# VHH binders against a7h7h6: the designs that were tried, part 17

Target 1, 199 residues: a7h7h6
Amino acid sequence: MPSPAPSGLAPGFLVAAPALGDPNFAGSLVLMAEHHGEGALGFVVNRPGPVTVAEVLASVDEDLRRAAEANGRAGAPVLVGGPVQPERLWILFRPGGIGADAEGAVPVGNGLSLGGSRELLEALVRAPRGDPFLLLLGYAGWAPMQVEREVAAGAWVPLELEGSDLVFDVPLEQRWETAVRRLGLEPGGFLVGGGGASA
Below, E stands for the ipSAE of ESMFold2; O stands for the ipSAE of OpenDDE; V2 stands for 0.75 times the mean of E and O plus 0.25 times the DockQ between their complexes.

## First folded at step 7 (VHH; framework vhh_vobarilizumab_d1)

Design q03 (at its last look DockQ between E and O 0.54; V2 from the best seeds 0.51)
Fold by ESMFold2, look of step 7:
Structure q03 (fold): chain B 199 residues (1-199), chain A 123 residues (1-123)
Amino acid sequence: as target 1 above (199 residues)
Amino acid sequence: EVQLVESGGGLVQPGGSLRLSCAASGFEFSRYAMAWYRQAPGKGRELVAGINSGGSTSYADSVKGRFTISRDNAKNTLYLQMNSLRPEDTAVYYCAARYTIEVGDYTYTLDVWGQGTLVTVSS
């Protein structure tokens, strides 16, 4: 995937409105990494998959699994980032000892970087600072003008990326609700009448 | 909170039937290939039947014509209908999800396992 300069909705979040019924995105919080004239790309950051970080690392190198367990990073689930290329592993991290320009990594914004290489995975597990990271499988893609139409139709509510706490500090099950509250909305208000839509 | 939970095992006479279920939670069930494996006492796990996300099925030769794998994506449930059971079908049956994971140019495979359900076929 090319890494164009962010514009429009990226960097940022899309918060799924309660009426969004697509099983891939219902109740989701999406981190937008790219948005340009040829479409958009993002990652669902609140949907756990059945595979743990430990299981991925053990398949790569058992010593990596052991290193991650020693620092408490092995027990987290790998997230389902979206329906596109669901086998492709992505790494979202907050660099402390690895710059935003590390080989195979690109900045997303506000202290977040994204990569996908084995070398990056190994470096993060062994990094001197123990940089926080998430593993995701797959991504969300939008065709040209598609995400704009979905926002205009009320399927998504954009939220500014003003820090990385939604991704690293807020528990998975609370991320959508926290994002809704940061928009000045109440999660229950979206569900009045069974879905947040007025009828 | 990701898990696979098998049920439906039990004691049955030869020639009988059982239906196993595997309840999946905490992940998008419909996206994954699923399988049943079994492990007889003192033996390794062996594949019994598989079903991909598109619904195509495969079976071990020892169970063809007797066992049917199916899935209900709306209920996040995998099934194994076992007919004409034989004593050699006695085993703990495990539900599994198979992942392929690509890290850069490298590909890895992982299996995620349930806890198992015991099937005993005895006269």
Scores: ipSAE 0.427, ipTM 0.762, lowest interface PAE 1.5, mean pLDDT 84
Fold by OpenDDE, look of step 7:
Formats: sequence, C-alpha cells, structure tokens
Structure q03 (fold): chain B 199 residues (1-199), chain A 123 residues (1-123)
Amino acid sequence: as target 1 above (199 residues)
Amino acid sequence: EVQLVESGGGLVQPGGSLRLSCAASGFEFSRYAMAWYRQAPGKGRELVAGINSGGSTSYADSVKGRFTISRDNAKNTLYLQMNSLRPEDTAVYYCAARYTIEVGDYTYTLDVWGQGTLVTVSS
C-alpha cells in the first residue's frame, strides 16, 4: 500500500487538459495519493469500468452483494483507476464509522483514506452508517519528475484537494467539468502552457 | 464501454456446421481470457470453451473434438467453430470476457457478457 506523503501535488487532484494526448487519461480527474522524489501515484476517479460494484462483490461473496444491494450501493460502477495493475482492486473511502486506518487503510488526506484488503471491503459494505467508498481497478503511476514535466508541459492542471466532495458528492460524469470550473477555467476548452492556464 | 457482440447464429441441420463470432470493444482484448457459454431452454448457463490471453484452450466434454475456440487479437474478435452439430447443442451462445480481480491476497474472477446469439440445431 502506498504511503501518502504530502509534497507538492499530493494529496491533490490533477485535471487533464484537453491537450493531454494519452488516451488512458484523456478527460480524467486524478486523485494524487503520493508524490515524492521517487515518483507519484494516483487514481483516476471519473472513469467507469466495465463491471459494477455488485458484480465485483458477487465474485467475492454473494452476501456482500446482497448487503450492498440492500444499501443501494450495488449499482455503481467500479472505476478504472489507471493502467498500472488493472486487476488490483483499490478502495477509496471517506472515514466515518470506519476509521481512517481501518483494516490496513492509510489516510490520503482531507477526509479520504485508501485501502485494498478484503477485510476493509467487507467492513465498508456492511457498515451501518454506509460510509462512502469507491472501488477502483488499477492506478496511475509516474516515474521520478515525470508528473512535474507533464504539468509543466500543460498536460495536467493541479487542483487543491478541498475535502472529499469532488470524489463522493459530485456525479461521476460531472467530476472533470466541476474540477475545471474550480480552476476558473471553461470546460469547453482551455489551454495550459508556460506554467499558466488560459481559457 | 465494454461491448461484446455475438453473431453467426442460426438454424442448422444435425451434422451441420456454424461459426460464431464475437466482436469485442472497449477494453484491451488481447489481455483477457475469453470464453463461450451457452444456455439451452430451461437449463442453466454452461461453459462451452475458453481461451486465455496466451492462446491456451479448454472445452466442455460435450463439445470436445467438435468445437474450436480461437481468437484474432488484431481484429478484437473471438470465434467458435462448431462442427458436427447436434440437437442438444441448441442454445443461446454467449461470448464472455473473463476479468480477474485481486483483493488483497485473494484473486477472484468474473465474466462480462455479450447479448448472445441463438443456435438452433433441428432437422
């Protein structure tokens, strides 16, 4: 499990600029969980995958599927978190009834925690309070100084992490646009270059 | 969005042949195991044939020697060649992509399905 180290871009968001040419990240909103001299780790938080939470839970334990269905949480898509280890399930959640470090989870910051254990999954699905969580497959990774270069090149626009509302309270299809607007930019098209952003 | 679209089904006489196709899109086809399932009227869905990402194949005993599963990664297409068809082969045939999910130290699998294509074997 990655250990979040607050430095520069993490914790925070990266907003994909229209000029971003990588199809894996076009139109993406990335939650940066780790950023340091050895590289960066993040999760795309606005790309639905081909399977639902229900389908994943059913494959793990049918009782979990039933529990999620009872709580109205079964229909949500599992997100594509990134191209790295696309089979690996990650759990992003807002601590509440479940603690920020429960079942091996690590705090990301600003009311977000990240985990990946089956125990955590079960705890969140069965939690009486219904703490918000996202299931993601895979993650995004950057080599040392790579994300900085991409930001400098205008591929990404950093956005400060202000709570977890953008992840849990904004509809999936609106998350990128909402992030763009929070940057003071126009979702219809914007350019970023020379360290600045222009609408 | 992941899409699996089956084609090639139809009516055929006993002893006849059909070739089913499954056009895949919305995912990296070459990285996933694929399979054919079938569901006969009043029966449960059963595995017919599987092919992993490396090209290794497996078959249900009932179709061994008669059916051949193959894939063309360049075309993102899965095939099922069905020879020596029998009335008991009558079913809706489904294409499936096998997903593997790792949760901690555990590994699970689930299938994403196409809409199916009907194969009817009748004299």
Scores: ipSAE 0.563, ipTM 0.860, lowest interface PAE 0.5, mean pLDDT 91
ESMFold2 (binder alone), look of step 7: mean pLDDT 82; pTM 0.809

Design q04 (at its last look DockQ between E and O 0.67; V2 from the best seeds 0.55)
Fold by OpenDDE, look of step 7:
Structure q04 (fold): chain B 199 residues (1-199), chain A 123 residues (1-123)
Amino acid sequence: as target 1 above (199 residues)
Amino acid sequence: EVQLVESGGGLVQPGGSLRLSCAASGFTFSSYAMAWYRQAPGKGRELVAGINSGGSTSYADSVKGRFTISRDNAKNTLYLQMNSLRPEDTAVYYCAARYKIEVGDYTYTLQVWGQGTLVTVSS
């Protein structure tokens, strides 16, 4: 599980610049959950995968699928969180009725928590309040100093994590553009280091 | 969105043959295990045959030696060759993409299904 301790780029966002050449991250908004001397860990939070929350829940427990359907949460896509361990399910959620550290979860910061246990999944799906959550498969990882180099090269633009609204309240297809605008840049195209935003 | 579309079903006499096809789209077909399931009237859905991404196959005992599962990755298509058909093979046949997911310490198999195609074996 990622460390909740703030360090450098985490917690925060990375906004993919148009010049980013990696297909795994083109046009992506990444939530940075961990950043330290040993590397970084993050989640792409704007890329839908091929399966729905309902489909995942059905494979785990049909009762959970029914619960999610009853709450109108079953139709949401499961996101592709990154290329690392694409089979592993992660859960980003906004604490409410469910505590920030419930069922082994760890606080990321600014009203976001991260977990991955079945118990957490069940708790969130069955929660009376309907606390917002995202299901993600896989995560993004960086070797030591790799993300710093990529930021310096203009591949990513860091964005401060001010709250969880960008993750939960902005439509999936608008999250990147919204992030770009928050940087004071134009979604239609921007350069970093060449007259655009500086890292 | 993942889409699976079965075809090739129909009415056939006992001892006859059919070839089912499943056209896949919306995912990297070659990277995933695929399977055929069937559901007879009044019965539960059962696994008929599976093929992993590497091409290894498995079969239910009831169809071994009679059915052959195969895939064409270039065409994003799954096949089921059914020979020596029996009345008990009558069912709706479903194509499925199989996803492995890990939730904590648990591993699950996620199935994405087609709409199915009816196979009726009758004299």
Scores: ipSAE 0.572, ipTM 0.865, lowest interface PAE 0.5, mean pLDDT 91
Fold by ESMFold2, look of step 7:
Structure q04 (fold): chain B 199 residues (1-199), chain A 123 residues (1-123)
Amino acid sequence: as target 1 above (199 residues)
Amino acid sequence: EVQLVESGGGLVQPGGSLRLSCAASGFTFSSYAMAWYRQAPGKGRELVAGINSGGSTSYADSVKGRFTISRDNAKNTLYLQMNSLRPEDTAVYYCAARYKIEVGDYTYTLQVWGQGTLVTVSS
């Protein structure tokens, strides 16, 4: 029996169309975490910021920085998740030993969870075989019916969330292009070409 | 990639002046607080002067009235004008970008550092 279809845009991705010129979202891939009658909330997952994971962890506890260095994750940039609350740190992770509903975490769906607590950050970093995670500053928000209008106007193309590889395995600079290809489109102007698909 | 590159250090006699520059790239310079720190031999780093995104300044007591911090957002450059230099001002001077980050209920202040420029005040 097929899985129930999503009732909205979350969980899922929004792929910025080439004409989207807003500096906060141009060329972006957005992970949608919430979408309901009061609006929507998502995170840009392909925009590096000026702060590294190591710098955040060192300010919290130098031992956390050292633990992250041991796993080769301390040098990654903290992502710019969006323009809302740009000082607020969020943690996107693929649960394993920690669990999707660990204290301070909320499942997004399809193997992704989201949290923001210091306790979650410590748990992810200190686990010997730790779950993969990303750090993000800020988020994207939409007023009621706003994201629906933007999709209808062609500013965004929805992409289903089938797994977590776009967030954890695909390099930042390749995420938008990879998402476009999964939609069956050629990179660039959303043109269908030699690498695209047709029936 | 965030880069802060200091310049303008050198050897100067007591009572002299120097102007330090810090070229910034890889972030929206105009949106962040900036600061100069210094580290004398055998000492820890200390704050010398700060300037927020709106241009408000602050100074360590030891340099107040002698040093002036400024920024040129069009050139992505931070400056430190140092007048009436004393032997005690001898140090490596570091440019820093200052950030606040909230993790749950906790707030942290972060610094991103340049590599420094040496200022030596001696005869």
Scores: ipSAE 0.441, ipTM 0.771, lowest interface PAE 1.5, mean pLDDT 84
ESMFold2 (binder alone), look of step 7: mean pLDDT 82; pTM 0.804

Design q05 (at its last look DockQ between E and O 0.68; V2 from the best seeds 0.56)
Fold by OpenDDE, look of step 7:
Structure q05 (fold): chain B 199 residues (1-199), chain A 123 residues (1-123)
Amino acid sequence: as target 1 above (199 residues)
Amino acid sequence: EVQLVESGGGLVQPGGSLRLSCAASGFTFSSYAMAWYRQAPGKGRELVAGINSGGSTSYADSVKGRFTISRDNAKNTLYLQMNSLRPEDTAVYYCAVRYTIEVGDYTYTLDVWGQGTLVTVSS
């Protein structure tokens, strides 16, 4: 599968501004995976869902649950990736032992790949190296020019994707604040307007 | 956090009736399928009845015609009306929220249960 072409906002992050009123995205950090003239696609990467990786894996295959338990990955929450197709599982992973395009996955950029096949899930769970991965349910979608309007309105602050550390190495509850700080802003409160951000 | 709290269990004679309730919180109740499970001593947990978000119901063959599953979305409550109870209905009954997950072309079901309520049918 071809890799998505880089655009203005993808690959990258959107940081929810405090003024963002949508409960689906309040306080969220969104990984932008796709952005083009037909719209945008992203994943909230800092919102835990009600089920764990272990629970999901158990529903798929008990052997996978055991494998995840053995490598200490079973207790992690499955994330709520967005309000669109909340039943669909997505897999965000850092390629290593598993290739960036393994099992139908597509590179997002800067050391991140995205997939959704059962084969990919199994490969990542059973991988000897224990390549980092997140399980997400659902995704965030924008109509054409919608995300641009929301950014212009100060609902989102774009953040450059410099690596996968913010997704995999920063604790879930700290990801938004860390992103805000990387923008040079204060997590305690900031205003964004007129295409700019101010503390 | 998802919370499911069952109530209404107790001791009843064969042929009697009970109504179980499940108070749900921590999720949008009306958006999810719900179910009742039971686990008899020394046996595995089994599905008793299910109700989807649209109100469609399904039942295990062993309880068809005797049990009725229903929901009150305004109260975030799931019910199980049990009539014509039999000794073999003795079990801990569990309320469950059902999640459906799609992984590629496959669909799986994940249930999260409450702590259960004991129903004992005995003369």
Scores: ipSAE 0.570, ipTM 0.861, lowest interface PAE 0.5, mean pLDDT 91
Fold by ESMFold2, look of step 7:
Formats: sequence, structure tokens, C-alpha cells
Structure q05 (fold): chain B 199 residues (1-199), chain A 123 residues (1-123)
Amino acid sequence: as target 1 above (199 residues)
Amino acid sequence: EVQLVESGGGLVQPGGSLRLSCAASGFTFSSYAMAWYRQAPGKGRELVAGINSGGSTSYADSVKGRFTISRDNAKNTLYLQMNSLRPEDTAVYYCAVRYTIEVGDYTYTLDVWGQGTLVTVSS
């Protein structure tokens, strides 16, 4: 079978429109990692979960928790990346000190990569320079043509990936509103239904 | 921010009863398994009772028949009714939210804990 036609939604963001009522995605900003004819994969990047980075690391190895605390990276919440495999931990990071080619890592764009291995987690936490990373549980998946239909129906507004600041620097509660303004839209007129939305 | 605030601990005589409460906030309470743990002086922390999101319960052998875990999803509150208390039940009791987390090929059970409430059962 021939490769599915390429698509333009990944790399990029999907910004949940006010009409989106699905409780898994209302008020969300989704980073699109893959989009091709066989479907799409993305991560909600503005929905904090109940668990901190420190708590995940302590379960893996208490020394990892201590290393992350020493680097100032232990206090952040683990994000709710989406409803698919909600126990599955993903690592979104900007490779630099730890190799860009880590096993299982998937390039996203603008120097961002996704990985999921314990070895990657340990390497990022222990790295002296402290490459930026965040942790997510679960992901969003779309069947073939599904995300295209949802965009056409007005559930999502695509936003180009211009840099990594929306993921690493903008506070969680401001990410959705910041994305809306980058689309040239006013957040007041672009209201989000309940659940997890940042202003 | 997840917060678990235990209350209801205190000093009680052997054979007495006590009801612990845990007020939960910062997450969708009804969607998560919850548990009570305890830690006696000089001992490790041990599971006392668990309750899943569907209401199914489990108990440590040492407390079965004496303790009852329950939840009120409308009030975001977890309870532990402790009857027929014994001196060996003396411990700090912790409310916990329980998760399973997969990192690569590895699976971890992760608990988020409150600060605990002291139960003292004296002769």
C-alpha cells in the first residue's frame, strides 16, 4: 500500500474552539506531533494533572527526584496529554545536552522531541545543563480523516508552531488565550466551554 | 493543586471507634481510586484499605471486619470507619490517591498522600 498523503497539521497546534464540547478537549491547546493519512497524534499541553514531576520521579527512583529538585524541575505538574493510554508517560523535551536521537524519540518541530523511555527520563533529569522537558500522561489520537473533519466542523483552529515558548515558557493557564491571540482572535469572543482551559 | 486533608484522629481506648475523613480537592475525585495507609512508629507505611472509582473495596487482613472504607463523591470525601480498635492500630493514617503510571516498559503504582492524622489507641 502506498504511503498516505502528507498533511499540514503537524507540526503545529490545534486550539479548541468554543463549540468543542468533548470533556476530554474542552478549552485545550493540543500540540500535534504526527499527522498523515493513517491518522494523527497530539498532546494537550495546558491541562495539569493531579501528580507532580517529583512524585513520578520518586516512584521511579528517589535519587531522580532529588536530582530534579536540585535542577528546579521537580515542582511542575504532570500534564494530562489526552484520553488514550492515560497511564502512559510521555516526555516532551528540547534536545541539546542529551542526544536528539534518543531511542523512541519522535521529532515534533522547532527543536522539540517526544520520547517515552525510562532511560530518556533518567538522562534528562540527571543532565548537568538541564535540557527543558515536561511530562504528560496519555495522548490524543485521531483515526484517518478524523482531525480534518473536526477542523472543517469548526471544533479546532490550527495554529502554526513558531517556537517552543508556548510549551515551556507560557504558564499553563495562559496557553490557550496566548494561542488564540496568535491566531489574531480575541479571547473574549472566542469562549471556551468548561474543563481545563487557561484564559 | 491536589490537596488531601485528613481529620478525625485522636486518642481512643481499646475497643473504641473512630471515623477518619479526607477532604479532597484539585482533581476529579470520582474518577480515581483512593486508599488509606498507616505508619506506626518504627514501621513502614502499609496499605489499610482501598476503594476504586466504581466503589469496590479491599482491606488488609489485620483490619478486615473492623474497618470500613467509603467515599462520598458529591462531597469529594473519603472515609475510614474504624471499630474495635486495638493498640496495634496506633499509627499516623494517610489518605491517598492511587495511580498506575507506565514509563517505557516499566509500570509504577504512584500514590499522592495527605499529611496524615494521628490515631492513638491506649490501654
Scores: ipSAE 0.474, ipTM 0.782, lowest interface PAE 1.2, mean pLDDT 85
ESMFold2 (binder alone), look of step 7: mean pLDDT 82; pTM 0.802

Design q06 (at its last look DockQ between E and O 0.43; V2 from the best seeds 0.48)
Fold by OpenDDE, look of step 7:
Structure q06 (fold): chain B 199 residues (1-199), chain A 123 residues (1-123)
Amino acid sequence: as target 1 above (199 residues)
Amino acid sequence: EVQLVESGGGLVQPGGSLRLSCAASGFTFSSYAMAWYRQAPGKGRELVAGINSGGSTSYADSVKGRFTISRDNAKNTLYLQMNSLRPEDTAVYYCAARYTIEVGSETYTLDVWGQGTLVTVSS
């Protein structure tokens, strides 16, 4: 599980630059959950996977699927969080009725928590308040100093995590562009390098 | 977007052969287990054959010795060779990609489906 302590690029976002050549991350917005001397951990938060929340929930418990259906939450896609452990389900949620550390969850920062237990999944799906959550499969990982090198090379542009709105309130297909604009750059194309970014 | 597109279905006489194909796109085909299912009129969908990412195969008892599942990862294509076809093999055949999901310490599976291709075995 990622550390809740802020350090370096976490908590925060990485915005994929157009020059990023890795197909796993092209056009991606990554939520950085952990960053320290041992490496970094993050989640792509704008890539839909092939299955829906309903389908995943149905595979776990049909009652959960019905609950999500009743709340209008069943149709959302499960996201591809990254290439590492693509079978593992992660849950990003905005605490409300469900506490930030409920059922083994850990706070990421700025009103965002991360978990992965079935208990958490059930709690969020069945919660009367309907606290926002995303289901993700897999995560992104960086070796020590790797993400720093990639940022220096212009592959990623760091973006401050000011709130969870970019994750929960911006449509999936608009999240990257919105992030780019928040950087003061143009989604149509921008270059990052030489210590600066240009549009 | 994940797409599974079946082809090769049609009308065949008893004892005949067909080869079904499933063209896959939108995911890393080689990393996933694949399967063929079928649904006969008025019956539920049933597993016909499966092949994991390593190439190991399994078959329903009703098709063992007659059907062969295979995959070409370079072409992102799943195949079902059907020999010695019988009237009871008449069904819509579906290609499926099997996903495994871990939630905590528990493991679950779900399938992503194609649209199916009709196989009719009749004199």
Scores: ipSAE 0.540, ipTM 0.843, lowest interface PAE 0.5, mean pLDDT 91
Fold by ESMFold2, look of step 7:
Structure q06 (fold): chain B 199 residues (1-199), chain A 123 residues (1-123)
Amino acid sequence: as target 1 above (199 residues)
Amino acid sequence: EVQLVESGGGLVQPGGSLRLSCAASGFTFSSYAMAWYRQAPGKGRELVAGINSGGSTSYADSVKGRFTISRDNAKNTLYLQMNSLRPEDTAVYYCAARYTIEVGSETYTLDVWGQGTLVTVSS
């Protein structure tokens, strides 16, 4: 017998609607990692921070920075994952060589895994090819029923997680627009306010 | 690209005032603690003033009461108002984004720096 179709918002994306004015989430694409009766947890995946992967690694261990540079993994920005615990580093990755649940990581669905340990960070940095990752600081949290009310009010539009390409392959500044188009909407008509600047 | 660009430096007389600006781009400015550092010729960099994301400020004793750090999150801009300038304030002033990062159970601090702006106070 076939399994029932999933009904929750995780795994999946929330696409910020133009009317969402909260500075933490305006224009954001959020990857939802958990959604249950006690609330929800997710990560903004399109908001770059001021530090690079190289700079974080150098503060941890200079040898890690050098390994990341050798493997072409050092130049990306660390993302701002959300306002909760903004000092806490999270690692989002697409397992290829190390598996979805290796090194204290947990699968979040559809080719995405999440962790936060130094051991995982080292394993990803030293394993060249096939295991792309993002570093994020902080996360987004919702109280019970809060995200459901926000979706019903039109602040967020859910988008199914069919793969991990929005997180790893689409450039940061294009992720929100790409998500809007996958919903069958046009970004220009989805934006807040009057007309944009002329050409 | 992530950038911190300082401006507003120049030559001033002792007792004068300058306002430094730091334009931030390529990141969510409002989420980060910011700071001003300075480096006099032949010396190391020293912290001048800091401001966290919630607006709480701190100052080096050498500038307390004369300098004021502030931020405008809507404009992604950090400021340093410098009053009662002294020849000892002559330095290149750097904007920095300040981070505490927790990896597992370990805590690290790092700063990202701008290119600096020169302040010269003639003696």
Scores: ipSAE 0.454, ipTM 0.759, lowest interface PAE 1.3, mean pLDDT 84
ESMFold2 (binder alone), look of step 7: mean pLDDT 80; pTM 0.786

## First folded at step 8 (VHH)

Design r01 (framework vhh_vobarilizumab_d1; at its last look DockQ between E and O 0.58; V2 from the best seeds 0.59)
Fold by OpenDDE, look of step 9:
Structure r01 (fold): chain B 199 residues (1-199), chain A 123 residues (1-123)
Amino acid sequence: as target 1 above (199 residues)
Amino acid sequence: EVQLVESGGGLVQPGGSLRLSCAASGFTFSSYYMAWYRQAPGKGRELVAGINSGGSTSYADSVKGRFTISRDNAKNTLYLQMNSLRPEDTAVYYCAVRWTIEVGSETYTLDVWGQGTLVTVSS
């Protein structure tokens, strides 16, 4: 018998199971920002997009590009956050010099905040302290009860959000595997069934 | 990494034809707006033709009826068929892919370019 659908997936991670065949999410690590009766919202945090932070910033303001370059942050890729609204820029950041509830930002939890305003972008890019941030284009969205069904079906394995290290301190290409290991599973392959996961 | 590589340029007589190609890689080709630009000597870069992901095309007035932009998504290649070429068409032609970026209520565009290919129309 399948275990009851989990609730309270946000804040948290979803780890894509190997069996997940959706190209948008295969091998993905998703940060869940919202989960409620109206659905869920998350961000793929381990998929590099084809454009760099420098290129995006240059399109917004050349001064921002220069600032990012000066801070050694210009070369990072902008991530593909998901298939929904791929034009929309999101900013995921670890609060520090810029507060968790800075203008245009909302706390996600566990040392993560989310925003999308130009003001926030400028603040983070120009911040002398260099608070870590990710730029993402698009997000992942689920209709009501959809993510629960997908979890129950073994497409995703929930992972508790304990801190922001998985997002900011683990290399992009290692984030999924690291997440899998944190689940006590092996990256080489695992199955999810009966509400549990097994290697 | 996004790469756009133009080819097909060369010397042609007035009234002649050329077909430019742009081989694209590093992104989902079919999902994005693609365009041809050109830059004549001493002039700024100008849009020649564009094609969106849905296949809708647009052209500069100066090339309407003579140039045709098309895309082959299976080959990740953009084309520009140029007919009835004129000396004023002489330019370096650039392929570009465009991203639209929304930051708050503002919209920005990001273009990534190829290296260009020279088209010379001369008798």
Scores: ipSAE 0.701, ipTM 0.885, lowest interface PAE 0.5, mean pLDDT 93
Fold by ESMFold2, look of step 8:
Structure r01 (fold): chain B 199 residues (1-199), chain A 123 residues (1-123)
Amino acid sequence: as target 1 above (199 residues)
Amino acid sequence: EVQLVESGGGLVQPGGSLRLSCAASGFTFSSYYMAWYRQAPGKGRELVAGINSGGSTSYADSVKGRFTISRDNAKNTLYLQMNSLRPEDTAVYYCAVRWTIEVGSETYTLDVWGQGTLVTVSS
């Protein structure tokens, strides 16, 4: 029997169950930015993409790339945020003087915001002591009631957003495993093909 | 990190053939438009041939009927078969992959290039 769907999955994380085989989401940790009656929107936060911050910035403005190199922000990968609009750049950041009313910016929770404007990108890159940011291409979307059904079916395990450490402090390759452990689960004992003990 | 490594260039007589290869890594090769460009001495880079993810191809007029672009998605390799070579085909040949990136209301093209491989057709 399906369980009643949880409400209020945003802000929060969805942790992909080991059996989730969809190539877009296998092994993923998804930050949920919106969840309402018309659907849900989230970003995969543990998948590095093939391009770097430097490469994106060079396409926009070479001086912007140089500014990012000067403040040590040029070498990070741009993340694959999800399969929807994979050309669309998003900026996940912690505001530290950047106005909450920046074009297209939306609060997520725990001091995290999402934006997508060139002006925001430039401001974050040129501010060497500004708060950290991530660049993402694309997003994950769910139709009405879809994410609720997927959670009820066991494809995702919700995890509360209690801080920003999974997004900014935990290395990309460890984020899923760390999230699983916070749920009280053992990732190594249930990974197909992995074979290693984790606890 | 995206890496594109060209090989197969060299010295060849007019009318001869060469097969260029481009080994690709660091991205999902099968999903992207790939292209060959060339740069003759003292000239800018020009598009030679392109192939999209579905296998559809396009060619510059100057090489149509003589060059064939192809891809092997299982080996992450792009090819350029060059037949009936002429002295004007002498150039450094570059492999490239293309992205389109939208930032706000603006659109940018990001191309990543290989190091190139020299083709010399003797005169």
Scores: ipSAE 0.490, ipTM 0.778, lowest interface PAE 1.1, mean pLDDT 84
ESMFold2 (binder alone), look of step 8: mean pLDDT 81; pTM 0.785
OpenDDE, look of step 8: ipSAE 0.677; ipTM 0.877
ESMFold2, look of step 9: ipSAE 0.486; ipTM 0.778
ESMFold2 (binder alone), look of step 9: mean pLDDT 81; pTM 0.787

